# Designs tried in a protein design chat: VHH binders against q9lnl0. Part 37

Target 1, 290 residues: q9lnl0
Amino acid sequence: QLRHGFYEGTCPPAESIVGRVVFNHWDRNRTVTAALLRMQFHDCVVKGCDASLLIDPTTERPSEKSVGRNAGVRGFEIIDEAKKELELVCPKTVSCADIVTIATRDSIALAGGPKFKVRTGRRDGLRSNPSDVKLLGPTVSVATSIKAFKSIGFNVSTMVALIGGGHTVGVAHCSLFQDRIKDPKMDSKLRAKLKKSCRGPNDPSVFMDQNTPFRVDNEIYRQMIQQRAILRIDDNLIRDGSTRSIVSDFAYNNKLFKESFAEAMQKMGEIGVLTGDSGEIRTNCRAFNN
Short names: E, the ipSAE of ESMFold2; O, the ipSAE of OpenDDE; V2, 0.75 times the mean of E and O plus 0.25 times the DockQ between their complexes.

## First folded at step 21 (VHH; framework vhh_podentamig1)

Design w2 (at its last look DockQ between E and O 0.01; V2 from the best seeds 0.00; counts 0 for: pae E 19.4 > 2, placed apart)
Fold by OpenDDE, look of step 21:
Structure w2 (fold): chain B 290 residues (1-290), chain A 117 residues (1-117)
Amino acid sequence: as target 1 above (290 residues)
Amino acid sequence: EVQLVESGGGLVQPGRSLTLSCAASGFRFSTYAYGWYRQAPGKQRELVAAIYGGNTRYADSVKGRFTISRDNAKNSIYLQMNSLRPEDTALYYCAKQLHDWGSEDYWGQGTQVTVSS
């Protein structure tokens, strides 16, 4: 029941409001794209795109945010700001789930990524349970990754697009790739650089894409081929026979990557969505209505 | 307008060397991958060599004999062909954003290489 232009009759300025908010934040902080991509992914792959990730935990009721792997998710203030403006113009109309979807899309485009349309009409979930959070780690094998993505309806190509595309922007803490720093197959210059960078206190972060960390492009795949992948999973993608050709294709053809990534993002954004009378429209994205 | 212009082809004897050049224009050269393809009469076009960043790829038939390189300052790609063989005779093409299947975004006009005694 998702459709293009869902809000044309109920809240015509919905998408423009979200877009403006996202732009304002992005213009001040280019890491917004990475933040929102991670947010949407961490939300959607856990029991669907229902904005369950946005729920704040309480002493009485833990949430998906309570899980360690979600501790680094950012961008909540962007969603809050968009929601606040929308509630002023169109009260109880635009779901937090749709805001996340629209915001992520727009942030990708701002970062030079593909432009794509999204269907809207999502509703917000009524459950946010830490036990539901099952995310892949940075050292996961390709086989395990393929299995996980298939379980939510993604093929291998889509998986490669999402993993690489998600890593072409943003940072990784040093603790996440210690195995790579110790890997003799890793580019020696990069290894040396990372060792130096990771000597700092408080688990420093480095760009996963060392060349264009603020652009949504195919550079991450080139880095993979060059033995310059930061995360083990990214290195595994180029080494594994089932994904090697896909990585190569994306590395050599940015247009192909962008098209594939756009398709993948659209597909991801529709995982397990609530529509119609299901779920709710939250007035506060951080809390259930009741 | 994006353009790729090949040069350097010609007639050579077996065992000789030849260097092909490809001049690129109309885009940011350093951000893309490039490759050389060739098409012999009656045969399908095939990848000969590819380069992007500092990495190179070669067809098995030319490995050890051909070397692809790039000069970002000149927006050019080169193919050094050593130990040429009659079977290397083909029309050689330069391509941008290449993959193994030869479905490229842009091609040059080609330069003829003929190896004959």
Scores: ipSAE 0.000, ipTM 0.223, lowest interface PAE 14.4, mean pLDDT 91
Fold by ESMFold2, look of step 21:
Structure w2 (fold): chain B 290 residues (1-290), chain A 117 residues (1-117)
Amino acid sequence: as target 1 above (290 residues)
Amino acid sequence: EVQLVESGGGLVQPGRSLTLSCAASGFRFSTYAYGWYRQAPGKQRELVAAIYGGNTRYADSVKGRFTISRDNAKNSIYLQMNSLRPEDTALYYCAKQLHDWGSEDYWGQGTQVTVSS
């Protein structure tokens, strides 16, 4: 069973060690928050928060990393560094799944987002199969998105908090929003800027939050209202009658957004977790124990 | 105010022993983890040993030679360094590990250990 302070008796410095490692990386590279948010989301919605995403493929065995939708997930070295230090202090004690959860929470706070507690006690999964990866693309309808989020226990408000909160930091590659560049209802100055930015080779990227791309705040919802959303799914949230009032509420009330996002992140971090005697405590987050 | 004050460093011959001390003040000593770190010239800082309650851990390079301990009555952490080698020469820091997320790490100013003949 998950609980607050799970490691207080078995590895008391666990959360502080993770926090220091995350801070050191974030201090040098503000994009860490976006990396960890995406990592946790991609891990948790694929058969639960069991760190299955962290497993490296081998020539004999593909993993979730082998799927193209996971090709852009990064920051695994941050988890590795935290795990290495934790194994020195508390061998075979702190799961990789808990490290991802703690690291993401800490990175959100560093980026100006809400501070919130997470429960710990997750164990690491024993499988990582490409066939398990079922992630929504950026052009899905609001109705399809509502069904997908409901299937993992989230109501519409939680969905809007996660989609926007997950996109208030980070980038999108130009190939993912060509339909937006062609949309005459998109803010014309931004559309012109994006056409220029997307001319470069190697599928360039832009920040999804044009104003505060390194802060976890409600600015993405203000951008949605101004028809400046980069991704189709984000623009759909302000256009669709089932979600537009929630977008407006978050855009005009940053405290409401932060409280909603914190609650949503707490719920997401508990999807399908392994506890007790299930799973394992990996010694190397990239590989199953032998 | 949290304070950590290291002492006990000095110049020693190879094969000899030193005990480093770290006096802590300004917080409830017994509830936290502590570590000794070292930084040799031109090298990055590395964890040497850590302690929480009855649990201790060591870097591979010092296992069997160094012992970390604590005295809750004196609010102090110790590093017993035996069989010292020239490669142990470094500035040694005591640190209070973060207990909750977002707290600043607390470091002493360090005590120099020089091992030479």
Scores: ipSAE 0.000, ipTM 0.127, lowest interface PAE 19.4, mean pLDDT 86
ESMFold2 (binder alone), look of step 21: mean pLDDT 82; pTM 0.820

## First folded at step 22 (VHH; framework vhh_podentamig1)

Design x1 (at its last read DockQ between E and O 0.01; V2 from the best seeds 0.00; counts 0 for: pae O 2.6 > 2, placed apart)
Fold by ESMFold2, last read:
Structure x1 (fold): chain B 290 residues (1-290), chain A 117 residues (1-117)
Amino acid sequence: as target 1 above (290 residues)
Amino acid sequence: EVQLVESGGGLVQPGRSLTLSCAASGSYFSTYAYGWYRQAPGKQRELVAAIYGGDKRYADSVKGRFTISRDNAKNSIYLQMNSLRPEDTALYYCAKELHDWGSQDYWGQGTQVTVSS
């Protein structure tokens, strides 16, 4: 069963070790928060938070990494470094799934986001199939998004917190928002700036939060209200009647956003978890034990 | 109706190059993930290269030799295959990956690449 302080008796330094490893990476590279947010989301929404995403493919066995939808997921080396240290201190004790959860929580706090507790006790999955991978793309309707989040137990408010909160840091490649650049309703000054930014080769990227791209805060919702959202899905949240008031509430009240985002992240980190005797504790997060 | 049409396969000597092309139809071409996959006789299908936005991924066996690219004006995905080896012999498929919460992808019919002396 998940509980707070699961490792208190079996690996007392577990959370502090993960925190230090994450801090060291974040201090050198502020984009760590965006990487870990995406990693946890992609792991959790595909058959649960069991670290199946971390499994490397082999010549004989593909994995969730063996599809294009996961081509942009990064930060695995942060999890590896934490796991390596934890295996020296507490062999076969701290799951990779818990490391991802703790690392993401800590990276959010480092970026100025909410500090929140997570329950631990997750075990690692024994399967990683490319056919299980799914994704909500940047142009899906709000209705499609609501249905998808409902299927994993989330209401509309939680969805808006996760979509905007997941996009308050990080980048989007120009290919993902060409429809926005052509949209006359987008803030005209930003649209012109993006046209210039997107001229370069190799599909350039821009920050999704144009004002505070390295901070987890409510600025993304303010950008939505000002018609400055980068992705179509983000712009749709302010345009759609089912989500508009929630966007406004978060834009007006950063504390409300941070509390809502923390709660949403706690719930997301508990989707479909393995506990007790299920799954395993991997010694190498990239490979099943055997 | 979404359709994927591969071309550019053929017989080539080791060390030479080929360019595979995949023409896609449908809306929002540039917002999808695309992949080149291959299947040799008696082996499982494997991802060779993938592109999603500006992010690219390659199988270890082809890193440094193969390059995936996308041309949004032509709705096309390319695989530049350099320094070809006999082990690269396979049927190569282009795939368009869904992003509306589904798990089913669209696949082309494939183009044969044969590397032999």
Scores: ipSAE 0.670, ipTM 0.857, lowest interface PAE 1.7, mean pLDDT 92
Fold by OpenDDE, last read:
Structure x1 (fold): chain B 290 residues (1-290), chain A 117 residues (1-117)
Amino acid sequence: as target 1 above (290 residues)
Amino acid sequence: EVQLVESGGGLVQPGRSLTLSCAASGSYFSTYAYGWYRQAPGKQRELVAAIYGGDKRYADSVKGRFTISRDNAKNSIYLQMNSLRPEDTALYYCAKELHDWGSQDYWGQGTQVTVSS
């Protein structure tokens, strides 16, 4: 089973190696945090945190990457680099699933988010199937979202923490929020700005958090209150009676948000994990061993 | 950019009262948390009082004596300080967006409060 310090006896430098790799990338590109958060989420909520998302598709064997919702996931090169270094020092020891977990944790801290520990001992899955991918869209209702998160053992507050926390960094393509641009309830100044930004070719992107897009903080929730949410789901969180108070609490109290987000991330990272003799330790995160 | 302007500081005798005011510029005043910090000579800056929507928090040293409040219509934060003591002497700062470890996104210039006989 998962435990703190899982690699102390087999690969003592495991977490430090991952941390160093993540730092180097983050230092050059602050969007790394958003990338890794999205990667971990898209992996974990689909049949567990088993690094199934990392498998490259082939002509004969599609993978989870073949699904449209995963097309924009980034950060694979970071995981690859970490894996490469780990294989030199501790061959066939550290799973890709653990690398993703550790990397995401560290990137959150670098971005001013909460520091939290993670249990390790994850193993890599043996399946990556597009049909397994069931991800929520940007226009989903709060009720639907609550149901989805409850199905994997998450309460409403944890859901709000994960959704907002994930959106307080990173970008959204204009195609994802056209309904918002047409919403008269959206802040008029922001609406005008977005219309202008989205006139460009190739589906431009905008920061979901317009004030602190590189910081893991509670700013996204304040913007929800201010009618400045970009995605429909974010706007729905402040409008829906079941989540309104949670959004408000996070908006006023960054400490509370960080604590909740840390807990949420710990829980998310342990969804449906493989341990013991289950799965495998990949030597290449993009491919099964066999 | 948000500007915070403190006022109301001064020299007072022990046991007297003083009210500090902080005027905040910018939009959406009611959606942010605010607080008062103070820094005495040779000491670290410390949180005195904070207001999160309607929730109020106080340092132990000022509980029962100080009251933080807000007026959303005036974009202002207040600190009513009663029963002032010499140890309350410090430069008082208004802060917007309270963060962990005492970090703030915005600070005022500070207003000096001196309690002396």
Scores: ipSAE 0.073, ipTM 0.545, lowest interface PAE 2.6, mean pLDDT 93
ESMFold2, look of step 22: ipSAE 0.532; ipTM 0.810
ESMFold2 (binder alone), look of step 22: mean pLDDT 80; pTM 0.800
OpenDDE, look of step 22: ipSAE 0.020; ipTM 0.351
ESMFold2, fold request of step 23: ipSAE 0.610, 0.544, 0.563; ipTM 0.830, 0.811, 0.818
ESMFold2 (binder alone), fold request of step 23: mean pLDDT 79, 80, 80; pTM 0.804, 0.808, 0.806
OpenDDE, fold request of step 23: ipSAE 0.000, 0.005, 0.006; ipTM 0.220, 0.294, 0.264
ESMFold2, last read: ipSAE 0.592, 0.647; ipTM 0.827, 0.848
ESMFold2 (binder alone), last read: mean pLDDT 81, 81, 79; pTM 0.812, 0.814, 0.807
OpenDDE, last read: ipSAE 0.000, 0.016; ipTM 0.234, 0.344

Design x2 (at its last look DockQ between E and O 0.01; V2 from the best seeds 0.00; counts 0 for: pae O 12.0 > 2, placed apart)
Fold by ESMFold2, look of step 22:
Structure x2 (fold): chain B 290 residues (1-290), chain A 117 residues (1-117)
Amino acid sequence: as target 1 above (290 residues)
Amino acid sequence: EVQLVESGGGLVQPGRSLTLSCAASGFHFSRYAYGWYRQAPGKQRELVAAIYGGDTRYADSVKGRFTISRDNAKNSIYLQMNSLRPEDTALYYCAKELHDWGSEDYWGQGTQVTVSS
């Protein structure tokens, strides 16, 4: 069973160890929050929050990392470092799935986002297959997004909190938003800036939140209102009647956004979890136990 | 009509280089993920390299030797293979990988790479 303080009796320093490792990485590299948000989202929406994304492929067996849509997921070394320390203090006790959950929560707070509790007690999955991966693309319609999020138990408000909140930090490569640059409804000054920024080799990237790219706050929704969203999926949220009012509510009320984002992250972190005697406690997050 | 056409395979000696090409047509090229996969006789198909936007990922066995790239103007994906080894011998496939909700992936027919002394 998931509960608050699951490790209080079996590994009392578990959350503090993860927090320190995350802080040390974040202090030297503010992009850690974007990395961990993407990691947890890609793990949780693919057959549940079981750390299946962390499994490295071998020559005999592919993994979720063998899918091109996961090519940009990073930050695995942060999870490895936390796991290494936890194995010294509390062998075979703290799951990789819980480390991802705790690390993401802590990185959000470090970036100025909400501080919130997470329940722990997740166990690690025994399966990581490329065929299980289904993710939302950058040009997906709101209707398709609603269906996808509904299929994993989320309502429209939770979806808007996760899509926008997940994009308030981080970057997008120019190849993924060329349709936005050609959209006459996009803010003309930003569109001109992006055309300039996207010139050059090696598929340059831009921040998805043009104003506060390293903070978890509601600025992305304000950007959506101003026709300044970078990705089509984000711009669709302000254009579609089913999501427009939620975007507006978040844009004009940062407290509401932060509370909604915290609730959404708590719910996402509990998708399809393994508990009790299901799954395993990996000793190496990159590989199934023998 | 979605098409992925691989080329550039052949027989080469160990230590030499090859460039594989994958020409894409019938869809909007730049917004998708692409991968090079390979399958040696008697083995399972494995990812060699993937590209999505500017993000790349490589199998450990090819890191530092292989480079995936894309040319949006030519609707093409490339795999530069340097320092080839006999264990790189395989049928190499190009794939348009969406793994998007409600969409299907597409595969090319493959191009053979044989590394033999």
Scores: ipSAE 0.435, ipTM 0.770, lowest interface PAE 3.3, mean pLDDT 90
Fold by OpenDDE, look of step 22:
Structure x2 (fold): chain B 290 residues (1-290), chain A 117 residues (1-117)
Amino acid sequence: as target 1 above (290 residues)
Amino acid sequence: EVQLVESGGGLVQPGRSLTLSCAASGFHFSRYAYGWYRQAPGKQRELVAAIYGGDTRYADSVKGRFTISRDNAKNSIYLQMNSLRPEDTALYYCAKELHDWGSEDYWGQGTQVTVSS
């Protein structure tokens, strides 16, 4: 079972080691927070937080990494480094799933986001199947999004917190928001700016949060209100009657957002987890033990 | 060790141009946001220009006159200042990792820009 301080008896330095590794990477690259957030989300919402996303595809066995929606996921080297250190100190003790969870938590805090505790004791999954990957696109309706999140036990407020919390430090390729660039309701100055930015080759990326792209804060929601949402889903959140008030509340109350986001992250990190004798403790996060 | 070193400041007449440079070291340069701040005597520090990846932002007072840019190969940020005015006189700082309302992770020592006839 998941519990706080799960490793106190088996690997006391577990969380400290992960935290140090994350800090070192974050200190050199502030995009680490966005990377780990996306990693955890893409792992957890696909058949639970079991580190299935970390499995490298092989010629014989495709993995969740083989799916287009996961092509841009980053941060694997951070997890690998943490795992390497942990295996030296506490061999076959700390799961990759827990490493992802702890790492993400710590990266959020480093980026000015809320501090929250996580229960640990996760085990690593034995399945990584591309067919399991069903992720929402950037143009999805709020209704569709709500339905999807409800299917995994999340209410509307939690959904809004997770979407905005992730996007406030995230980037989007130009190909993902062409519909927005053509939207006359979008802020005209931003629209013009994005058009220029997107003229570049190789599908350039822009920050979804144009003001504080490296901070986990409520700025993304303020920008939604200002008609400056980059992705359609973000614009839909402020326009839709079922989510408008939530967006507004977050936009004008960063404390509320942070609290909500912390709760959401804790909840997300516990989706479909394996505990006890289920799954395995991987020695290499990119591969099954057998 | 993280370092930011500004250069290029000086005394110029109104209407002239200056280019400030900021040399960065000790971190992955391309993965951060940067900005130029200035502080005049007796005034609060203010953001002049910012660059987030390829996105740029300018204070209204310098819009159309100043241009911020970056060179990842040189680990450097630049501020091209055209049509300088006496009110542009200030100590100019280079900042790494901009936060809301002018917070930053790291600052340089600054370079003085004085515009006077």
Scores: ipSAE 0.000, ipTM 0.222, lowest interface PAE 12.0, mean pLDDT 91
ESMFold2 (binder alone), look of step 22: mean pLDDT 80; pTM 0.811

Design x3 (at its last look DockQ between E and O 0.01; V2 from the best seeds 0.00; counts 0 for: pae E 19.2 > 2, placed apart)
Fold by OpenDDE, look of step 22:
Structure x3 (fold): chain B 290 residues (1-290), chain A 117 residues (1-117)
Amino acid sequence: as target 1 above (290 residues)
Amino acid sequence: EVQLVESGGGLVQPGRSLTLSCAASGFTFSRYAYGWYRQAPGKQRELVAAIYGGNTRYADSVKGRFTISRDNAKNSIYLQMNSLRPEDTALYYCAKELRDLGSEDYWGQGTQVTVSS
């Protein structure tokens, strides 16, 4: 089972090594937090936190990375670097799943988000199948979103915390919010700004949080309230009666948001985990051992 | 019981300043949005200023002149009004949450602000 300090007896420096690697990358690129958050989410919500997302596809064997919605996931080099160092010190001891979990946690804290502990002892999965990938789109209704999150054991508050927490440091390609640019209810200044930004070639990206894109804070919810949500789902969260109060609470109480987000992240990180003799410890996070 | 109590209104000459206060009780103050509304005689109630945690928004007519702030320790919202104009004359209300959000709103009794030479 998962436990705090899982590696104390087998690889005492495990979390420190991951933390150092993450810091070095974050220090050079503040978008690392967004990358790792998205990575963990896209991994965990698809058949559990088993690092299945990290598997590279081959011609003979497609992987979860083959799915379009995963095409923009970043941060793999961070995981690889951590894994490389760990394998030198503690060969075949620390799972890729745990590395992702620890890395994400640490990156959140670096970005001013909540500090929280994670239980470790995850093992890596033996399956990475594109057909398993069922991710919500940016225009999804709140009802649909709630249903999806409930299916994996999350309540509405946790959903709102995860969606906003991820988006407050995330970016969105212009193609994902064309419906919003056409929405007369959207803040007119922001709408104009986005139109201008989206004139560029190659489907430019914008920060979903236009104020503090590098901080894990409650700013995204404030912007929702301000009619400055970029993605439709974010706008829907503030408009829908089932989530409006939650958005409001988070928007105006950063402490509450951080606490909720920490809890949500801890919960998310434990979805469908493999422990004990299940799965494997990969030596290369991008490939199965066999 | 949710309560909002406005204070600080009065009669002032144009160009002067006034600070309104709103004391809140009966709920966790730090969790909610707040706004100041005003209603002049014969006119509809309008949003003057709103505070979203640390973020604020203002009606165009008061931008640069009014400042909304909050003190969580005192469970209070404030509206600093500078460079007051006769057209600012109205009954000013403090609101828990905002109408434009479709959330449940609570209002105080209001405080009268009159700007006249």
Scores: ipSAE 0.000, ipTM 0.206, lowest interface PAE 14.0, mean pLDDT 92
Fold by ESMFold2, look of step 22:
Structure x3 (fold): chain B 290 residues (1-290), chain A 117 residues (1-117)
Amino acid sequence: as target 1 above (290 residues)
Amino acid sequence: EVQLVESGGGLVQPGRSLTLSCAASGFTFSRYAYGWYRQAPGKQRELVAAIYGGNTRYADSVKGRFTISRDNAKNSIYLQMNSLRPEDTALYYCAKELRDLGSEDYWGQGTQVTVSS
């Protein structure tokens, strides 16, 4: 029951309210796009785009937030702010899952990425279990990645768009790419720079896109070709025969990348959604109703 | 520069009608949602009507009596208020994109509607 303009009849200002809240946060902090991209991906690939990731744990009940792979997910306050305003004007109408979808779409456009429409009508999930979290690490093989993405309905081209496109903004902590610093095939100038950057205390971080870290564009794929990918999974995309030509296509055609990324994001936002009478419309995104 | 200017308020007897206007300039008019809000003395501001993409929504207290509309040729939003009651007495405000109801720095002067004998 997903459709464009789902809220036009029940909450006409829904998308504009989310857009304003996202813009206000993004204007003050350009890292919002990376935060929301990761939030949506981690929500959608774990039992579908149902905002189960947003549920806070309690002392008696852990949640998806309790899993280490989700420890770095941030930006929940942006979703909360949008939800609070939406509850004032349209009580019990706009789902948290739709807020995440709309917010991520708008943050991509703000960062210079593609502008694209999303369907809405998602409802919020009724469970958030740590045991459901099954996320890929940064060193997995291309074959493992292809299998994982195929299991949720994505072909290889969509996978390459999501992995690289999801890493065109944001940071990686030094603990996640020590194998890259040791790799003699990595660009030697960048490798030396990373050795210096990673000397500091508290597990420092570096931008995954060394040239345009705050823009959603194809530069990450150009970095891959130049042996400058930060994470092993990104470097694997240029080295593996099953993905190499797709990486090259995106690196040499920014328009193709942006169109492919938009399509991939639209598909990701529709994984396993709850619609109709399924799930609920949470009044507080951090907690189940009642 | 984005500008929205309310007009059309006044003193009217119960049961009569008024039309409020909101003139917009400085942006692509048809792109946005618009709302009419009101605030009576000593009361919280409330949304009374909203319009977006051809869709409308009304507060329960005005449903069936008030109609929000827009005219893209004139870049204007209207609130037709029929069967006015004394409890409709308030300052009425127009907003582009629905705004945080608790923020005082979002609002202009408004247009006063007074319903009394």
Scores: ipSAE 0.000, ipTM 0.116, lowest interface PAE 19.2, mean pLDDT 86
ESMFold2 (binder alone), look of step 22: mean pLDDT 80; pTM 0.807

